# VHH binders against GTPase activating protein homolog 4 (mgp4), part 21

Target 1, 192 residues: GTPase activating protein homolog 4 (mgp4), of Dictyostelium discoideum (Social amoeba) (q54qf4r322to513)
Amino acid sequence: IPIEEIMFKQKSKFPNLDIPYILVLLVNLIKKLDNGMGMKTEGIFRIPGHTSEVNALKKLINEQGEYQFPPDLYSIHPIASLLKLWLREMPQPLIPNYVYDKSLECQSIEEFIVFFKFLPASNQKIITYLAGFLNELVQPDNVVTSKMNLDNVAMVFAPSFLRCDSQDMILANVDREKTLVKLIIEGYLKLS
Key: E = the ipSAE of ESMFold2; O = the ipSAE of OpenDDE; V2 = 0.75 times the mean of E and O plus 0.25 times the DockQ between their complexes.

## First folded at step 11 (VHH; framework vhh_8cml_1)

Design v6 (from u7 with S57E; at its last fold request DockQ between E and O 0.93; V2 from the best seeds 0.00; counts 0 for: pae E 2.1 > 2)
Fold by OpenDDE, fold request of step 13:
Structure v6 (fold): chain B 192 residues (1-192), chain A 122 residues (1-122)
Amino acid sequence: as target 1 above (192 residues)
Amino acid sequence: EVQLVESGGGLVQPGGSLRLSCAASGFTFSDYAMGWFRQAPGQEREFVAFITWDSGETDYSDSAKGRFTISRDNAKNTVYLQMNSLKPEDTGVYFCAASRDYYTEGDFYDYWGQGTQVTVSS
């Protein structure tokens, strides 16, 4: 579902929310679970939730929308997996394909900011929100136990931000994509 | 050049076992999650199993669970699929795939092998 369609549909339930509710829900669940220690979970976003659990969670969210999840209903990993999967399943990546090459040309946060301002408003808002969450995730007090540092998180989330349409360039651009995502995560405060 | 080469397929009796291998080259193997998919005649390709980068976390389709085991040896750039208690419905071409992340959706994988035929018949 395109971002615009998602936003249009949720206006009736969340008229003041300018990003997809599911993203907010999943992020908040991660922050809330395990007595607020969810972001400290070892291997978060690298350890997959079981497919059955992820699918069950997806179905539950789709059927009920805003749902008060019991703390013991799901572990962190299915929620984390669903977050990445939702981003990956969008018709277009957060950084749209038509500006994929331009995005990789950004070598500094200042250059990226100039680029960033030309993206659709919904993309800007989602990227900023996600980057903020990921920035919090890679703070030392979380990394010491999660073992998910900036490099690891950028590597895992690169496919959620960008999609290379050229089969021949996929391998060549892997490190460039990771570098860009690192730049975005580190510099997220400068995006707004 | 990226290459994934499957081997180990063949003809087996119901209840038999096979071990598939997939040799990878042309990329940093340990940076990729690996998956196995299969395609039966006249059917769409379906997910069988995946294994993550270094932690060795795995997941399986319902049909494979309890019978198949995916594993990897990063030192050898190889992913394996141990298939036990094989059934006729397991017959098909088995494909190895690589992706920067783990998926049950084949469309999200970056690289694919040519496939190896597995036939289970009495």
Scores: ipSAE 0.668, ipTM 0.854, lowest interface PAE 0.9, mean pLDDT 92
Fold by ESMFold2, fold request of step 13:
Structure v6 (fold): chain B 192 residues (1-192), chain A 122 residues (1-122)
Amino acid sequence: as target 1 above (192 residues)
Amino acid sequence: EVQLVESGGGLVQPGGSLRLSCAASGFTFSDYAMGWFRQAPGQEREFVAFITWDSGETDYSDSAKGRFTISRDNAKNTVYLQMNSLKPEDTGVYFCAASRDYYTEGDFYDYWGQGTQVTVSS
């Protein structure tokens, strides 16, 4: 489902929400679960949730619309896995293919902002929201327990932000994509 | 140049075992999640198992759970699939694949081997 179609469909139920509700739901679940310690979970976003649990969570959210979460049913890892998967499954990546090469040339958040301001409004808002969440995730008080520093998080989230369409360049661009995601996370305050 | 080369397939009786290997080259093996997929005659390719980077976390399809074990040896750049209690429905071409994250959807994997045939028949 394109972002625009998602925002259109949710407008009647969430008229004041400017990003897809599922993103807010999954981020809030991560922060709420484990007595508010979800962001300190060791290996969060690296350790996979069990595939059966990820699929069950996805089905539950799709069937109920407004998710009613009984805390005893799911752990952090399936929720974290679903967040990445949902972003990966979008028809177009958050950083659209038409700016992929230009994005990888950025050496600072200021260079990224030059074209970021012209992306569709929904893309801008989603990128800003996720970057803020990931910035919080990599703060030292979380990393000492989670073992997921900025470098680790940028590596596992790069496929959720952008996609290389050139088979010959996939390997060459791995570190460049990670570097771009790192600068977005570090500079997220300048995106808003 | 990225290469994934599967080996270890063959003909085996129902109830038997095989161990598949996938030798990887051309990339930093420990930075990639690895998966095994299979394709039966006349069917779409289906997920069998994945294993994460250096942490070695694994998961399996329902049909593979309890019978198959995925593992990796990062020193040898090799991923394995130990298949026990094989059934005729396990027959197919088995592919290893590599991606930057773990997925059950094959379309999300970046690199693929050519596959190795596994035939389970009496």
Scores: ipSAE 0.554, ipTM 0.817, lowest interface PAE 2.1, mean pLDDT 88
ESMFold2, look of step 11: ipSAE 0.514; ipTM 0.797
ESMFold2 (binder alone), look of step 11: mean pLDDT 84; pTM 0.844
OpenDDE, look of step 11: ipSAE 0.559; ipTM 0.816
ESMFold2, fold request of step 13: ipSAE 0.505, 0.533; ipTM 0.790, 0.800
ESMFold2 (binder alone), fold request of step 13: mean pLDDT 83, 84, 83; pTM 0.841, 0.844, 0.843
OpenDDE, fold request of step 13: ipSAE 0.587, 0.647; ipTM 0.821, 0.848

Design v7 (from u7 with W53Y; at its last look DockQ between E and O 0.87; V2 from the best seeds 0.00; counts 0 for: pae E 2.8 > 2)
Fold by ESMFold2, look of step 11:
Structure v7 (fold): chain B 192 residues (1-192), chain A 122 residues (1-122)
Amino acid sequence: as target 1 above (192 residues)
Amino acid sequence: EVQLVESGGGLVQPGGSLRLSCAASGFTFSDYAMGWFRQAPGQEREFVAFITYDSGSTDYSDSAKGRFTISRDNAKNTVYLQMNSLKPEDTGVYFCAASRDYYTEGDFYDYWGQGTQVTVSS
């Protein structure tokens, strides 16, 4: 469903939350699980969670709506997989298709901000939230154990941020998409 | 031009084995997750297995787990599906697919092969 519809539906339960609750839930679980060591998990966001566990988690969240589940009940990899998958399943990517080509021209965060400020408010808030989380994820204290540096994280998250509509350009744009995501993560403080 | 070419399909009796291959070209193979999907006549295409990038982490559909093994050889740009204990329900066209992330949803894969027929009968 569109972001706007998600925000409308969740308003009764989370009236003060300005981004989809599932994003906050999954990020908080990653930070809290494994005795607070979730962000240090080797291969986080690169190693898949088992499909049955990802599907079970999706079903639980969809059916419970407001359910607070115990942090120690689930492992990190299914949660990380679901975060990426949820973003990928949105009808429009976080960086909407109509600015896709323009976004890939950016060589600095300042150039990205030129059009970022005209995106829907929900997109701006979600991008800022995720960029902050991913910036924290790639700090040296986490990377020494996780082995997931900025380059690795940008590569696996690019499909969650952007979608190429032109089949013949997908290959040509792989590195450009990665570079843009790295730029957003590194410059996230300037987005707020 | 990206190409994925499946081979190794055929007719096999129940309980038999087949090994499918998918030769890939036109992209940096080690940057892509690979998947196998299958489609029986009149049915929707369904997920069978995926294998990640260089680490080779895998997962399977419920129907494939324990019987099928996905593997890859990055030096040969090839992904394989070893299919053991085959059942008539495994009959269909098997496709390999490539994407930059791992998915069970076929619509998220960027590149597809033409498919190879697997028939489990008699």
Scores: ipSAE 0.455, ipTM 0.765, lowest interface PAE 2.8, mean pLDDT 87
Fold by OpenDDE, look of step 11:
Structure v7 (fold): chain B 192 residues (1-192), chain A 122 residues (1-122)
Amino acid sequence: as target 1 above (192 residues)
Amino acid sequence: EVQLVESGGGLVQPGGSLRLSCAASGFTFSDYAMGWFRQAPGQEREFVAFITYDSGSTDYSDSAKGRFTISRDNAKNTVYLQMNSLKPEDTGVYFCAASRDYYTEGDFYDYWGQGTQVTVSS
């Protein structure tokens, strides 16, 4: 579902929310789980939730329209997996394909900011929100126990931000994508 | 160039076992999650198993669970699929795939092997 369609549909329930509710829900769950220690979970976003758990959550969201998950599904890894999956399943990546090459030309946060302002408003808001969350995730107080540093987080989230549509260029652009995502995460405060 | 080369397929009787191997090259193997998929004639490609980077976390399809075991050796850039208690329904081409993240959705994997045929028949 395109971002615009998602936003249109959720207006009836969340008229004042300018980003997809599911994103807010999953991020907040991660922050609140384990008595607020969810972001400190070892291997967060690298350790998968079980497929059955992830699928159960996905079904609740997509088919049932549920925004409250059963208590037995309140675990970090399934929620984290679902967050990445939701981003990946978007019809278009956060950085749209039509500007994929241009985005990779950004060598600094300053250059990215210039580029960033030309993206659709919804994309800007989602990227900013996600980048802020990821920035918090990679803070030392979390990394010391989660072991998910900026490089690791950028690596696992790069596919959620960008999609290389050329099979021949996928490998060549992996490091460039990671570098760009690192810039976005580190410089998220400059995006707003 | 990225390459994934599957091996170990063949003909086996029901209840038998096979061990598939996938040799990877051309990319940093440890940075990728590895998956096995299969496709029976006339059917869609389906997820079988994946294994994550260094942690070795795994997950399986319902059909594979309890019978198949995915493992990897990063030193050898190889991922394995031990298949026990094979059934005729397990017949198909088995594909190795690589992704920077772990998915049950094949469309999200970046690299694919050519596949190896597995036939379970009495």
Scores: ipSAE 0.525, ipTM 0.799, lowest interface PAE 1.3, mean pLDDT 92
ESMFold2 (binder alone), look of step 11: mean pLDDT 83; pTM 0.834

Design v8 (from u7 with A33S; at its last look DockQ between E and O 0.62; V2 from the best seeds 0.00; counts 0 for: pae E 3.8 > 2)
Fold by ESMFold2, look of step 11:
Structure v8 (fold): chain B 192 residues (1-192), chain A 122 residues (1-122)
Amino acid sequence: as target 1 above (192 residues)
Amino acid sequence: EVQLVESGGGLVQPGGSLRLSCAASGFTFSDYSMGWFRQAPGQEREFVAFITWDSGSTDYSDSAKGRFTISRDNAKNTVYLQMNSLKPEDTGVYFCAASRDYYTEGDFYDYWGQGTQVTVSS
């Protein structure tokens, strides 16, 4: 479902929320689960949740909208897997195809901001929200236990931010995509 | 140039075993998650198994669970699928695929092999 359609459908229940509620729900669950230690989970975003559990969570959301998850499905790895998957399944990537090449040329967050401010408002707000969350995730206090440093997180989240539409360039662009995501995470305060 | 080459397919009786291999080249194998998919005649490709880049995690489709084992050897740039207790419904072309993350949805995999035929019949 396009972001604009999601925002339209949720407006009656969450009229003041500028981004899809599912993103806020999943991020908040990650932060609060395991007595507030969810972001310290070893291998978070690297270790997959069991496919059956991820599919059960997807089904609840798709069939019931913004349904609160049952307690036995409150587990870090399925929630983290679902967050990445939800972003990947969007019809268009967060960084739209038309700025993909320009994005890879950026060497600083300031260069990224030049065109970022002209993206659709929903894309800007989602990117800013995720960048803030990911910046918190990679803080040393979390990384000591999670073993997920900035490089690891940028690697696994690159497919959630960008999509290469040229088959012969996918491999050549892997490190460039990772570098861009690292810039966005490190520079997130400048996005707002 | 990225290349994935499957081997080890063949004809086998019901209840038998096969071990599929997929040799990878042209990319840093240890940075990629690998998946196995299969396609029966007249059917769409379906997920069988994946293994993360560091061999830290695996998962399987319901039909493969308990009978198939995915593994990888990053020193040999190879992913394997050990298939035991084979049934006629396991017949099809088996493909390996590579992606930077783990997925059960085939459309999210970037690179595909040509496939190897597995036929399970009496």
Scores: ipSAE 0.338, ipTM 0.704, lowest interface PAE 3.8, mean pLDDT 85
Fold by OpenDDE, look of step 11:
Structure v8 (fold): chain B 192 residues (1-192), chain A 122 residues (1-122)
Amino acid sequence: as target 1 above (192 residues)
Amino acid sequence: EVQLVESGGGLVQPGGSLRLSCAASGFTFSDYSMGWFRQAPGQEREFVAFITWDSGSTDYSDSAKGRFTISRDNAKNTVYLQMNSLKPEDTGVYFCAASRDYYTEGDFYDYWGQGTQVTVSS
């Protein structure tokens, strides 16, 4: 589902929200779970949730429109997996394919901002929001227990930001994608 | 070049066992989680099993639970699928897939093998 359609549909329920509610919901759940220690969970976003749990959550959201999850589904890994899944299942990646090559050429956050400002407004807002969350995630007080440092998080989330359409270049661009995402996470304050 | 090469498939009777192997090359195997999928004729590809990069976590489809076991040997760049108590319904092409620590039952894996045929028939 295109971002625009998502935003249009949620406008009736969340008229003042300028990013997809699902992102806000999942991020907030992660932050609040385990007595606010969710972001400190070892292997967060790298350890997958069980398929049954992830699918149950997905079904509730996509088919039933439910935004209140049952208590037994309130676990970090399924929610984290669902967040990544949602991002990856979007028709277009957060960084659109038409600027994929250009984005990888960016050697600094300043260079990235040059074309970032020309992306659709929804993309900009989602990227900024996500980058901010990931920045918080990779802070030392979380990493000490989660073991998910900037490099790990960037590696895991690169496919959620970018999508390489060339099979021949997928492996070659892995490190470049990771590097770009690291720049975005570190420099998220400059995006807004 | 990235390669995933499945092996170990074949014809087996119901109740029999097979052990599939997937040999990986061209990427840092230990950084990737690995999964097994299968596709029966005329059907969509379906998830079978998943194992994290460090073997710390595994997951199975409902059909595979209790019968299949996924494991990996990072030193050999190989992931395995031990299949016991096989049923005719298990017949299909089995695919190995690699993921950058992103788990889904969908097709959003970074690399895929060509598959190995498994046929369960009396």
Scores: ipSAE 0.193, ipTM 0.621, lowest interface PAE 2.5, mean pLDDT 89
ESMFold2 (binder alone), look of step 11: mean pLDDT 83; pTM 0.836

## First folded at step 12 (VHH; framework vhh_8cml_1)

Design x1 (from v6 with T28R; at its last fold request DockQ between E and O 0.90; V2 from the best seeds 0.00; counts 0 for: pae E 2.3 > 2)
Fold by ESMFold2, look of step 12:
Structure x1 (fold): chain B 192 residues (1-192), chain A 122 residues (1-122)
Amino acid sequence: as target 1 above (192 residues)
Amino acid sequence: EVQLVESGGGLVQPGGSLRLSCAASGFRFSDYAMGWFRQAPGQEREFVAFITWDSGETDYSDSAKGRFTISRDNAKNTVYLQMNSLKPEDTGVYFCAASRDYYTEGDFYDYWGQGTQVTVSS
């Protein structure tokens, strides 16, 4: 489902929310679960949630419109896996294909902002929201326990931000995509 | 150029076992998640198992759980699928695939092998 359609459908329930509610829900659950220790979970975003649990969450949300789950589905790894997967499943990536090559040329957040501020408003708001969350996730106090530093998080989140259209450039761009995501996470305050 | 080459398929009786291998080349194998998918005649390709890149975490489809084991050897650039307690419904072409993250959706995998035939019949 395109972002615009999601925002249209959620308007009646969440008229003042300017990003998809599912993103806010999943991020808040990560922060609050395990007695507020969710962001310190070892291997968060690297260790997969069990496929059956991720699929059950998806089904409740996408097919049945439910945001209250059976108790056994409130665990960090399935929720973290779903957050990445939900972004990956969007018809267009957060960083749209038409700016993909230019975005990989950026050496600073200021260079990225040159085209970022002309993206659709929903893309801007979602990227800013996620960058802030990921910046918090990679703070040293969390990384000591989670073992998920900035490099690790940027690597596993790159497919959630970007998609390479050219088969022959996929290998060449893997490290470049990671570098861009690191740049966005580190520079998130300048996105707003 | 990227190559994924499956082997180890064949004909086996119900209840039997097979071990599939997938040799990878042309990319940094340890940075990729690997998956196995299968396609029965007239059916769409379906997820069997994945294994994460460096940590080696795994998961399986419901039909594969408890019977199949995915593993990888990063020194040999090889991913394996040990298939036990095989059933006729496991018959199909088995493909290995590579992606930068773990997925059950085949469309998210960047590289695919040509497949190896597995036939389970009495």
Scores: ipSAE 0.555, ipTM 0.809, lowest interface PAE 2.1, mean pLDDT 88
Fold by OpenDDE, fold request of step 13:
Structure x1 (fold): chain B 192 residues (1-192), chain A 122 residues (1-122)
Amino acid sequence: as target 1 above (192 residues)
Amino acid sequence: EVQLVESGGGLVQPGGSLRLSCAASGFRFSDYAMGWFRQAPGQEREFVAFITWDSGETDYSDSAKGRFTISRDNAKNTVYLQMNSLKPEDTGVYFCAASRDYYTEGDFYDYWGQGTQVTVSS
C-alpha cells in the first residue's frame, strides 16, 4: 500500500497524525516494553521474532486497529520484526527507487538534506520519525546492553530505507547504503 | 559474482533423513541472513527456514518445525538444512537464499541458488 493511501485511510481515525499509526504504535511499544527498557534489549532488530508471534501481532493490529496494546503481552523481538517487515512490505521504500542512485551520491548529511527536501512530504516525515527513533536506539546507554551500535543498526535497517533494483549492483551498493543510513541516523536532527 | 550452490539432495524413503548444504561465495557471508525455500511441482515456492547472521537465531515454517534444523558455518561460507523424518509432502526442489535481513517471504531475498532436488518416496 502506498504511503499516501495509508495516510488517506488513516485520516478518518487519526486526522492529526502525519505518519502511519502502525509505525508510531510499534515504536511506542518498543519504548515502553520491559518497564521502558525495551530499547536496551540485547540484539534488538537482529534477533528475529518468531514468525507465529509476528503474524499474531500483525493480525491483532489489523483487527484492533488504533487500540492500545498492553506492552507486557508482547516481547520486543516480534514487535521489532514487524516494524522492519512493515517497512519492507511497503510498495515503495522510504527512499523511493526512482531516486535510489541520487541518494547514494550523498556523502554528507548536508548533501542528504538537500536531497531530502525533494522527497514526498510523507516520506520525509516517516524518515525523520524513524531516524529519530534509531538515533535514540544507538545511544551509548542503550548500546551498552543491546549491543546494537550505529553500524549494526544501519546494516539491519538499510533494506528498510533503500531497495536496489539492480541485481548487479546490490553487492556493490551494500556499504554505500549502510553509510547513507548511518548519516541519516546520526544527522536526524537536521532533517527537520 | 555471487553464487549459491546447493547439494545433498536425493531420493529418500519416508522417515529418512537428508542434510542439504549450500556453499556461498562472492559476498560477505556473515553479513547475510540465509534461508531455505522449497518448491513442489505445480506449487509456489514456500519458506522452510532462515538463520540470522552470526547469532544463529532460527525460525521455521510450521511444516518444518521439529523436523528440520537450519545451521550455518560462517568460516566455511555454508548453510545447512538437516531434514529428519521426511515425508512425501517434503518432495520438491530446495533452494538456498541470501538476504541482508531475515525474511519468510522469498521475494525479499537477494540471491538464490539453482536448487537441489529432494524426493521422498517409498
Scores: ipSAE 0.674, ipTM 0.856, lowest interface PAE 0.9, mean pLDDT 92
ESMFold2 (binder alone), look of step 12: mean pLDDT 84; pTM 0.847
OpenDDE, look of step 12: ipSAE 0.495; ipTM 0.785
ESMFold2, fold request of step 13: ipSAE 0.510, 0.536, 0.522; ipTM 0.791, 0.811, 0.792
ESMFold2 (binder alone), fold request of step 13: mean pLDDT 83, 84, 84; pTM 0.847, 0.846, 0.848
OpenDDE, fold request of step 13: ipSAE 0.473, 0.417; ipTM 0.768, 0.744

Design x2 (from v6 with D31S; at its last look DockQ between E and O 0.05; V2 from the best seeds 0.00; counts 0 for: pae O 7.3 > 2, placed apart)
Fold by ESMFold2, look of step 12:
Structure x2 (fold): chain B 192 residues (1-192), chain A 122 residues (1-122)
Amino acid sequence: as target 1 above (192 residues)
Amino acid sequence: EVQLVESGGGLVQPGGSLRLSCAASGFTFSSYAMGWFRQAPGQEREFVAFITWDSGETDYSDSAKGRFTISRDNAKNTVYLQMNSLKPEDTGVYFCAASRDYYTEGDFYDYWGQGTQVTVSS
């Protein structure tokens, strides 16, 4: 489902929320679960949740609606896996393909902001929200236990931000995509 | 140029075993998650197993769990699928795939091998 359609459908239930509710739900679950220790989970976003549990979560969201999600029944790894998967499954990437090549040329957050401000408003708000969350995730207080530093997080989240349409360029762009995502995470305060 | 080359397929009787191999080249193998998928004639391609990067966490489809084992040897740039207790319903073309993250959805994998035929029949 396109972002605009998601925002239209959720408006009656969440009229004041300017990003998809599922993102807020999954991020809040990660922060709240395991007695508030979710972001300190070793290997978070790297260790896969069990496929059966990820599929059960997807089914629950599709059948019961996002508001009815019972957060105390799920462990961290399936929730983290589902967050990445949900972003990957969107019809269009967060950083649209028409700016893909230009985005990979950025060497600073200031260069990224030059075209970021021309992206659709929904994309801007989602990128800003995720960058803030990921910035918190990679803070030293969390990394000392999670072992998921900025480099690790940027690598595993790159497919959630960007999609290369040129088969020939996928490998050439791996490190450039990681570098861009690191830059966005580190510079998130400048996005708003 | 990325290449994934499967081998080890063949004709086997029910209850038999096969070990599939997938030799990878043209990319940093240890940085990629690897998956096995299969496709029977006239059927949709289906997920069999994945294995994460160099840390090697695995998961399986319900039909593979308990009978199949995915593994990787990063020194040899090779991923394996050990298939035990084979059944006629395991018949199909088995594909090796590579992606920067782990997925059960095949459409999210970046690179695919040409496939190796596995036939389980008396």
Scores: ipSAE 0.492, ipTM 0.789, lowest interface PAE 2.5, mean pLDDT 87
Fold by OpenDDE, look of step 12:
Structure x2 (fold): chain B 192 residues (1-192), chain A 122 residues (1-122)
Amino acid sequence: as target 1 above (192 residues)
Amino acid sequence: EVQLVESGGGLVQPGGSLRLSCAASGFTFSSYAMGWFRQAPGQEREFVAFITWDSGETDYSDSAKGRFTISRDNAKNTVYLQMNSLKPEDTGVYFCAASRDYYTEGDFYDYWGQGTQVTVSS
């Protein structure tokens, strides 16, 4: 589902929300689960949820009207997996393919911002929101138990930000994509 | 204890085929992406193929692409590597590896097998 359609549908319920509610919901669930310790879960976003659980969660979220989710219904991993899945299932990556090459050439967040500001508004907002969440995730008080440092988080989230169109370059660009995502996560305050 | 045990290696002529297997135990197999690596004599270990935990995605090295196929059977806790059209340059020790993240470099793999020898020679 295109981002624009998602945003259009949610306007009736969330007129002031400028990002997809599903992102906010999933992020908040992660933060609230396990008595507020969800972000400290070992291997968060690296350990996958079971496909059946992820699908069940997806269905539940899509069908419920009031967006109320009991925190004890699912563990962290299915929720985390759904977040990444949602990003990957978007018609276009957060960082559009037409700026993929330019993005990988960035050596600083300042260089990235040069063309970031020309991305669609929804992309900018989602990237900024996600980067902020990931920045919080990689703080030392979380990493000490989650073991998901900036490098690890950037690695697992690179596909959520970028899509390489060249099969021959996928492996070669892994480190470059990771580096870019690291810059985005660290420098998210400069994005807007 | 986590174990990855490779099998199926051996001597084969150029153009021949081999099917490697890796039997996994000691961890939740279905929660891990699986990969194959290889190391030729005097060279560094290199990526060959990986498959996601749900078999939804696969990827291959340039050398393996079109000739090798990675698959898995979660019910049997086994990952496979079908190798067709083998070349002498495919000779090396092939390693099975497991990672909780399907998008990761070799250094991020959590578990490794001891390897199985593949020799392609006339």
Scores: ipSAE 0.020, ipTM 0.285, lowest interface PAE 7.3, mean pLDDT 89
ESMFold2 (binder alone), look of step 12: mean pLDDT 83; pTM 0.838

